VH-VL binders against c7peq0. Designs and how they scored, part 46

Target 1, 252 residues: c7peq0
Amino acid sequence: MHNKIYNSFIDRKAKGIKSFAVLIDPDKVNPADIADLAAKCTAAKVDYIFLGGSLVITNHLDECVQQFKTLCDIPVVLFPGSPSQVSRYADALLYLSVISGRNPELLIGQHVLSAPAVKKSGLEVISTGYVLIDGGAPTTVSYISNTTPIPSDKDDIAMCTAMAGEMLGMKVVFMDAGSGARKPITESMISRVASQVSAPIIVGGGIRDAEKAYLNCKAGADIIVVGNAIEKETSLIKEMADAVHAAAPVLK
Short names: E, the ipSAE of ESMFold2; O, the ipSAE of OpenDDE; V2, 0.75 times the mean of E and O plus 0.25 times the DockQ between their complexes.

## First folded at step 13 (VH-VL; framework fv_inotuzumab)

Design h5 (at its last look DockQ between E and O 0.01; V2 from the best seeds 0.00; counts 0 for: pae O 10.9 > 2, placed apart)
Fold by OpenDDE, look of step 13:
Structure h5 (fold): chain C 252 residues (1-252), chain A 119 residues (1-119), chain B 112 residues (1-112)
Amino acid sequence: as target 1 above (252 residues)
Amino acid sequence: EVQLVQSGAEVKKPGASVKVSCKASGYTFTSYYIHWVRQAPGQGLEWIGYINPSGGYTTYARKFQGRVTMTADTSTSTVYMELSSLRSEDTAVYYCARDRYSSGYFDYWGQGTLVTVSS
Amino acid sequence: DVQVTQSPSSLSASVGDRVTITCRSSQSLLHSSGKTYLSWYLHKPGKAPQLLIYEVSNRFSGVPDRFSGSGSGTDFTLTISSLQPEDFATYYCQQYTHFPWTFGQGTKVEIK
């Protein structure tokens, strides 16, 4: 039960399998939406459902998780924007530390506050080094936390940041250009990071088509996360999933 | 020695289904993807899809989605490709090919299987 | 999809000849990682295709050194420095930088 999701990350990476994750904001979906999304994700063989938003306004996270779990067999992973976004019904929680910034609250402060609730939930907790990359637009995270993202052309900084996270014991590296990013993370940066990090690498933000998703995987991303693009056009789920699943990593 | 041995030629009518097999030997079966590629008469090679025998994960080209099914039998080290709702344009030589971790190039191929669809 | 075009479609040559086959893609095959994903295959009728070159210029294991690959961007070349009797076959290039991967139409090398 514990480490099941993380083990899946490691196993799939070891086998050269690229994974596609659909990011869903619980506050933006109703039961009918969930049914449709679950069906489409299943048909597209989506590997993970990431649930989370920057601002959770509603208290129906549990219901959302339960509905997905009922309608499909895809693992549900919490991608929380705040410590309150926890549901014991999910399969795992990405416990994010914003290691690209220098805000102590996002490094450890909020974790200390949320730790009892997270522990009580019984969820699989996956320590995640969150690396915010400049996507050409202000992100909610950057605004709220006053955290400066890593410039998009500073591959070495991203690499060193990811390396540090891994050496500190973080199990997963999440590179994110943010919601609504104008510029997705470059393949160059992904490749640079992947060359020095053994941990699974999740990449998200600004990915709008199957080609970009594929190229990111070829660069070294292990898991591709897409939210905004599929919200606008759900038909992209299948196309992107197929592209991701067809991709291979850069040889180290 | 690495070998991929495919099943024999098939003749089918339009609307029928065909299932081609690819038996692998000489290596660890679950460590490599198996792709399927076809070549129609006078045409180039066309990628169909692949299967990871470890876990049975599949990815199909958009053109074949809904008509193609790939499966793997680890006990016999055999991969199958089934194509349904056959059309005359599906007449081609079908090849299986080995790819480690979806690298994108194919280091070993089967000898090919001719599938003829005729009314 | 990325189109890949080979030239010529066919050629006649003699044993000992230098043979050059070209492959052109509709867009650059240079990946942002710095790698270029192009492969070459040899195919004889009724036989399994054989991998010759991957990533533009890397010879596959067991491939004779008379086979070499070169090129960048959109233009690539397979060269056989001295054609041998067993080299009469059809050759294919394949790009796998862009999804989905695609193949050239083939170049048939025939005996003169």
Scores: ipSAE 0.000, ipTM 0.508, lowest interface PAE 10.9, mean pLDDT 91
Fold by ESMFold2, look of step 13:
Structure h5 (fold): chain C 252 residues (1-252), chain A 119 residues (1-119), chain B 112 residues (1-112)
Amino acid sequence: as target 1 above (252 residues)
Amino acid sequence: EVQLVQSGAEVKKPGASVKVSCKASGYTFTSYYIHWVRQAPGQGLEWIGYINPSGGYTTYARKFQGRVTMTADTSTSTVYMELSSLRSEDTAVYYCARDRYSSGYFDYWGQGTLVTVSS
Amino acid sequence: DVQVTQSPSSLSASVGDRVTITCRSSQSLLHSSGKTYLSWYLHKPGKAPQLLIYEVSNRFSGVPDRFSGSGSGTDFTLTISSLQPEDFATYYCQQYTHFPWTFGQGTKVEIK
């Protein structure tokens, strides 16, 4: 009766059901607009709220978690800018290792420092291999990782990186072009990774319309996460959720 | 000495608004949330919401969403709660209480403010 | 929301009596961190509520040792070992393991 969020990922993947996650950055969202945002996510049947971002200047994570838990029943999953950013009332934490990079602090160093706090939080911890893909522009994650993102046309490198992460024990693969990306991850790259990885695959960064969300699902993504487009226009939530859910087969 | 001092009792008509103040002293104002809790006559305690005085972030119970607004003035160490579109069932004593950043228990409370809504 | 129900709703007692109030939650209050988040308050009409116990059994500063809390899971107890004149009041439990936080309906302790 632990691992509730991770089990939902693998159960839905096994049934071919695609999931839509809305990424909300506590530092960027206008607090006055959160009630409307939660209502729109509920109406659109959004599957997860991901809370976090690439850089957190003002940390109001606890308040954001509590606001969403008051306003809706959608699971709240932490996606923090560092692994020490936790809240007792969230449903789970994506414990990210930037496996696409060679920065030892983002691979394991910050985790060593944060592990006591993460354990004390009582959160479900989901080991996540974070694979940064070139999104056509500098991103906060690109600067912080101190590495070059995997080039957008190097499908085999992305595939091998994700395979290695899975073999090393990561339960989820997160392919991300970054929150500031000019272009999303190609369907070709998603398909190549999906062909070799059985772990749930989260895809994000640069997804601006419902058609791309749908095509990413058809290419093999299990969970589509969108942040920037929704920050600018929350009316897109329903369009994107509908497209992601339409990629799912009829349940047997 | 920690104190939370609230404004005086108010009588309002249905449809009006009320604004209750809570002035804090004896501690670092921005280190604690201020919660509001009410008690209707013959009823138990009901949580309304809170404000983080550091940055002004608020969280409201679903029942009060859209009718309550909380603000903080750090220069006077004062929190305000405004409840609009008043109904007779909003007649209650309203308390402010402090909480150290989501600790979840309320160690010091204000004296209470009676708000009566009648036509 | 997690429902918290107190028993009894009221009781009559004399000075010097041992008083026991129970608090039952609709869900376990054991957090996955291993901690349990339940508090008790004392409230007299016309006065501010007062914190007595936090985290099940910890007395707040200045609370007399005749007040004690115990329990686990879904069942919790406030005990007043020897009732004093100032203890005639309404007592509330509050859970804060699950958000939003909720209060019990109260237990009124009256003079017999």
Scores: ipSAE 0.317, ipTM 0.721, lowest interface PAE 4.9, mean pLDDT 88
ESMFold2 (binder alone), look of step 13: mean pLDDT 92; pTM 0.917

Design h6 (at its last look DockQ between E and O 0.01; V2 from the best seeds 0.00; counts 0 for: pae E 10.6 > 2, placed apart)
Fold by OpenDDE, look of step 13:
Structure h6 (fold): chain C 252 residues (1-252), chain A 119 residues (1-119), chain B 112 residues (1-112)
Amino acid sequence: as target 1 above (252 residues)
Amino acid sequence: EVQLVQSGAEVKKPGASVKVSCKASGYTFTSYYIHWVRQAPGQGLEWIGYINPSGGRTTYARKFQGRVTMTADTSTSTVYMELSSLRSEDTAVYYCARDRYSSGYFDYWGQGTLVTVSS
Amino acid sequence: DVQVTQSPSSLSASVGDRVTITCRSSQSLLHSNNKNYLSWYLHKPGKAPQLLIYEVSNRFSGVPDRFSGSGSGTDFTLTISSLQPEDFATYYCQQYTHFPWTFGQGTKVEIK
């Protein structure tokens, strides 16, 4: 299981292929929803299903993962909001360190506590530098973590943060404006980060249309993650996926 | 003593629906998933799906999506499996089985329910 | 889906005999956590199946010591060291490393 998903990130990036990931909260979907989403994601050739919620209200993670694995062949990657969001049935886990903040619990503390469970799960673990960018509204992550996001206009700070993460051995950089972000991450910031980072770059938060998804890819994003927009309108999955797949990478 | 007791044999026509019950006892009902597995004559065991009695969340095999519905009644500690649009190939013994939160193996089984689909 | 094949499909034995049943999977059942997830069941007609072994070699509560399981990767074995009258039944293996879970076709142990 090890490195399969990460290798796919690296391989696709090397080939100039852009990837589209659908973010789904296990606590917000029922079996009928999952069936519909699985079908639409398959039809749209979605590259990854990201499963994760900011809050753990119910323990539906295993059921959700298993149902997706039953209904489609799209890799399921855990994007946990808490250390308890682990399922051995998933294909991989993004092991997130919030490197944009200065909360030691989010840098390493929670990882120490979750490490035995994560290791026991047998999941592919992808060390991820999580970079929280100000999206114009408080996010659940910022609130829970008590961390200050990087200002949206501070491209250099984002760049240096991502660089540091990569040099510390993090395999993936995840730039996130957060759920419900009013302002998505700027193309300028993405481009600045991409110019200095070789690791795959995941971008999420506040992406509401195919055009923005496309432009983010053109700016240097390798994987686009969308959640809120498709929750409201599932028909956008196809449009966004097509746009992402049509995008060419920025030359470094 | 842990027990799963299923409803009696059923005979149905093609196109009809069948609803099989599985009554659990001897343990905390909401602390275990209930799976359904069937065995056609001369065939192996085939997994159908499962239900979490705590909240009623279900997961079905792809083959049965759209035709199977599992429900749980916590007041009676009973799980139901309904299979619709029955075909001759649905003739089988249907079993309910207990699994603790997706452990993956089944520590206790019902006695089975024969469902015969014939014109 | 992972295919699981048992051998033999049937066998005849006497009380006191050593019986060996094999289960082969189309893919390795070795999980990245270094565990193999395979279970064995005993089934008599008209009765509920019974769990014998889980995680390859762990006997379920109440299961006699004469039952043992072994194996790794793609090949697994159930052994009955000394067959007893109550052991005449059909045995099934089940893999649960890979979703969805799948069963072998069964091995019928009959009286010689």
Scores: ipSAE 0.035, ipTM 0.604, lowest interface PAE 4.3, mean pLDDT 92
Fold by ESMFold2, look of step 13:
Structure h6 (fold): chain C 252 residues (1-252), chain A 119 residues (1-119), chain B 112 residues (1-112)
Amino acid sequence: as target 1 above (252 residues)
Amino acid sequence: EVQLVQSGAEVKKPGASVKVSCKASGYTFTSYYIHWVRQAPGQGLEWIGYINPSGGRTTYARKFQGRVTMTADTSTSTVYMELSSLRSEDTAVYYCARDRYSSGYFDYWGQGTLVTVSS
Amino acid sequence: DVQVTQSPSSLSASVGDRVTITCRSSQSLLHSNNKNYLSWYLHKPGKAPQLLIYEVSNRFSGVPDRFSGSGSGTDFTLTISSLQPEDFATYYCQQYTHFPWTFGQGTKVEIK
């Protein structure tokens, strides 16, 4: 009811302040490394920790959330592979509808089944239009979602998809090339979408260096999400956070 | 134990370039970022940018983008900052500083290098 | 850029005096992780600056107990409880919540 996390997205967007989120997959993170990771995120002034991914096999989500909440004050936002993957210990849930696809189960079907449990959790629920973009190779997300990603050069299709999602009530738009994508979403596509939606825009997938993170912010992204590159080299947390925080707002 | 030793003062003409060195000792060089900060006469401190000595990745303040280049030589534990197209307002003492735990504050500083830009 | 303004710009004091320097930020320094990022430095001409306080209130190793920092949001304070001869210097605050990092204009503490 308080909408603390969503209000932070809106307030920062209104001020032109860009946000950096670190995506952590509970299946991949070593519990012994969480303390060091939390310390690095705190030192780098990371704005959000996103927990989850396309495929979460283990049942350690609650423990992972609780460890981060104990070890740092960074908001923990669930990025679930399905609407039923919840932890009441998190700060918010991105309630994802895969609006880029034509799979009715990921558009609304799973939500009908999970809604009572999500409501009972007491979490802040953030209506999120999830737009999957082709990252140059099949990803776990494209396989699990049973959807065809929007082609990387079809800016107008991405723009119309995001517009429709916003008109249907989505509070944020999440443009994602998928974890491990060979190429990130183009700045042209980000700009095209940003020109037509008011909702906060999250961009992720295939972002491997601070320059690309900066350029995505300049193109109109509000929140940059990085997971895979940081898994490979945690020193990038600081460099990417600095680059994101250095970006100026894109005025229309 | 930790020490940052900078090169000596430089006098340059407008339009020239200057390259200042900063030699680190007493710690693992590649584990900490090196920042550059300057102080013009009668002015406060101004942040220029930083370099990650492990791999040479850099971040520059927008004001200096295009005029500053930072490099690191891990074999000599030395960072270099080159500022090109010098102007009279670039006259300053230039400091290198170590980033404590990569947090953006500076626990150890070099002694400073005066760069004077005059006709 | 976030502006950080110190008060006073200079002051005169005697050994043993209590000295208070304030640092005011144009924007809140409270990050979304609930921490404020502000540090204090001591600087004497011809010498390297020296870190005194980091993260608002944490004394750097070897810094005497007479130095303390406090504050949150937009208002921060460095206090020297009993001024010593070696404390006559210029003091700077620095914010590092908002990129780019910015410094206060300095406060010169002079012998009275």
Scores: ipSAE 0.006, ipTM 0.554, lowest interface PAE 10.6, mean pLDDT 87
ESMFold2 (binder alone), look of step 13: mean pLDDT 92; pTM 0.918

Design h7 (at its last look DockQ between E and O 0.62; V2 from the best seeds 0.00; counts 0 for: pae E 7.6 > 2)
Fold by OpenDDE, look of step 13:
Structure h7 (fold): chain C 252 residues (1-252), chain A 119 residues (1-119), chain B 112 residues (1-112)
Amino acid sequence: as target 1 above (252 residues)
Amino acid sequence: EVQLVQSGAEVKKPGASVKVSCKASGYTFTSYYIHWVRQAPGQGLEWIGYINPSGGRTTYARKFQGRVTMTADTSTSTVYMELSSLRSEDTAVYYCARDRYSSGYFDYWGQGTLVTVSS
Amino acid sequence: DVQVTQSPSSLSASVGDRVTITCRSSQSLLHSSGKTYLSWYLHKPGKAPQLLIYEVSERFSGVPDRFSGSGSGTDFTLTISSLQPEDFATYYCQQYTHFPWTFGQGTKVEIK
């Protein structure tokens, strides 16, 4: 049970299956929105619902998680912007270390503080190497943490960073251009990272259409995460999901 | 003293709607969730859903989605549950119950409201 | 959903008797946190149900010490060490390890 979600990641990767995750900000959705999103995600056969990505101003994470749980059977994975964003009702937690930066708080400091609460929650904890890539716009993470993202054209830096994360024992690599990114991560960078990393690779930020989602998969991404584009146009869920599911794996 | 006091018994025809009230007292109304649970004759208890009186956010069981509406009136410390498109199988005693922020157990309950659906 | 079954459905007892009620779940209620989330309630007709036990063995505030809960995994027990006149009622167990929460069908304790 403790590795159910992680096992799904590695199993699907091993089979060459690409996965689509919808990122939802709990602070930006109400129950009616959740009902609609759950229906559309189910219809589109979305593989994961990621909850998080904001400062979480409101304390209704449990409610949000439970609402999705009542409405669909899609695994709910917490993608917290802060260590305090924990709900025992979720299926797993991506425990993010910002390995692209050099802020000790985001590397381990916040984890030490949140560790008791996370442990108490009983959640499946998936150690995640978070690699922030310059998306042409300041991200919440970069702004709050005062960390510098990896330049979008520095494929080798991204590769080495991901490799280091994996060798340190992180189970998943999350490459993110950030919320509202103007420039999504290049296929070149994804391919470079994928060639050297065996861990599942999650890619998000600035993906606005099905074509880009597909190309990222072809480049080596295992899971595509889309948030902002879906918020603006929920009709994209089906289109993007189909594209991701149709993508063939890249040879490593 | 914490108290949840529910409205009286209801008799309804199939297809009709029923609205049951639960008045809370003895504590800070907006600091606890109010759940609704029902018990059909000879059956166990069945969870319907809950409302956060702070903001009115609701969570319903899948079975009742589209037929149940929960609301809260902070001025009167009262929560309402409305169930529409009533069927004979909706005949049950309906309870409101207090939950400390999604703990999962219920420390205080209302006395129950019998809702009978018959043609 | 997790099914919860109580046994017996009913029993007759006298004041002073030791009473044991069992609750069985279709799945283990041991949460990954190490905690087990099972509660017990007392219910008299026309009255509000009352919480007795939570987290398997924790007595709710004001609950007499003659009430105790035990068990693990899928099997749980509520024990009344010495039945009192006010204890004649229907008892329910409830699991809240797994969402959604589910209840047993109840055990009626009647006077012999």
Scores: ipSAE 0.621, ipTM 0.846, lowest interface PAE 1.1, mean pLDDT 94
Fold by ESMFold2, look of step 13:
Structure h7 (fold): chain C 252 residues (1-252), chain A 119 residues (1-119), chain B 112 residues (1-112)
Amino acid sequence: as target 1 above (252 residues)
Amino acid sequence: EVQLVQSGAEVKKPGASVKVSCKASGYTFTSYYIHWVRQAPGQGLEWIGYINPSGGRTTYARKFQGRVTMTADTSTSTVYMELSSLRSEDTAVYYCARDRYSSGYFDYWGQGTLVTVSS
Amino acid sequence: DVQVTQSPSSLSASVGDRVTITCRSSQSLLHSSGKTYLSWYLHKPGKAPQLLIYEVSERFSGVPDRFSGSGSGTDFTLTISSLQPEDFATYYCQQYTHFPWTFGQGTKVEIK
C-alpha cells in the first residue's frame, strides 16, 4: 500500500465523512507544546497533522515528525515551505502548485528543482492545486509567493482555477486564506468550487470557531485545516473536531 | 578516525541525578545526531533519545520524558545526557551513538558509561 | 511501538560452524519508499556495539563477508557462514522503518 494517505482522502469523501487536520508550524512550537498538542489531538480524534509553513527549515520539520511519532498515531502530512525539505518518516507530502497565481516559480519552477530529492525520499506525493484566497490582510504566503490572492467574492474565478487544476492533474484542491487571515473563505465560494470539482477539497485560513468549520463542511469542504486559532487556544481542538465530524451524513 | 569518548563510571543514590558526557572527534560535529542508548544488566538495548547538536533540539523516548535532558556544546564537540530522579532500574551502561540525520542506524558508538544506582 | 523479537535467545556453537539468527517484527518493515530498514549489531561486554549490517543486507565498512543479512516483510536473518573466535558475542537486530526505532532483545552466541 503506497497511496495510503491519498486513498484515505478519497475513501472518506466517497462516504461523506469529513476530516479535521491540525496545522502545526515547526518554527512556532517547542517540545512541550508538541506533547500537549499530540495529547489533545489524540483525545479529539483529529484525522491528520499537517506540518509546515512558508519559512520552515528542514531540520525542524523532520524533528517535529519524529516527535509526533513518539507521542501519537495520527498521520503526519507535510505542508512544505521549501522545495527540498522532506522527512522520510512523514506519511505523505502535499506537493503544492500555487495555481491561483501567475508566479512561474511557484507554479512549476521550484518543483523542477525539488523533484529529484522528492522522488528519492520515497514519500507519498500528493499533487495539490493550491488556491490562495484573499483573507482580508497580507499573509506570509501572499508576500513570499508574490501573488495576488483571488478576491473573496469572486467565486467563479476560484471555481475555474480549481477546475483547471484538476484537469491538469491535481489530485487535491487546497483553498487557503493563509495563516493569520482576518477572514475565512466564504461558504458560497466553497460551494461553487465543490459543485465542479470531484477531487478532495481542503479548506483553511481564518477559521476561528466550530460553527464556521461545520458550515464549511456542509458547503462542500472535505478536509478542514486549522492552525492559527489553535495556536492561540488549544482547547478549540476538541470543539472543532467534533463539529467537523458531526457534518457527516447519517449512514443508511 | 571517528571517535566518541564518554565520561567515566558513576555511582549514585536513588533520587539523585547523573550527567554523562560524550566527546566527538574525527568528523563535523553538527552534521550528525547523537543518540543515547542504555543496557541494564542482563537486558538488551533501549533507546533513550537524541540531540541535534547544531541547534540543541532533542527528541526523547516517551518513557524518559520529564527525566532526561540532553545538551550539546559545539565549542568542545561534546554532548551531555542528564538523567534525574534515579531509580535502581536505571542501573545500566549508557552509550552515545551517532546517526546521520534520520538515517536510523548507528555507525559509531562510545565505549559506554556504567551508572550504578544503589542505596 | 514496533517490537522486534530475536530467535534463539542464545545458542552454543564451535569455531567453523554456520550460525543463523532470526529477527521477527510485529509489523512489516517495508517502508513506502520500497526500502526495508533493519540493521544488525555485534556487542561484547565492556565494548561499544559494532554495526554489522544495515538495510537488511548491506555490510558496513570493514565487516567480513562471512556476515550476511537477508529477509523481507517481518522476517529477517543474520548468517555467519564460518564462525570465528572473535564472533562469540551478543547480536542485536534493530528496526528503523518506524519511529521510534527499536532493538531486538539479543541473541547470545556462546562457545560450545
Scores: ipSAE 0.028, ipTM 0.601, lowest interface PAE 7.6, mean pLDDT 87
ESMFold2 (binder alone), look of step 13: mean pLDDT 92; pTM 0.916

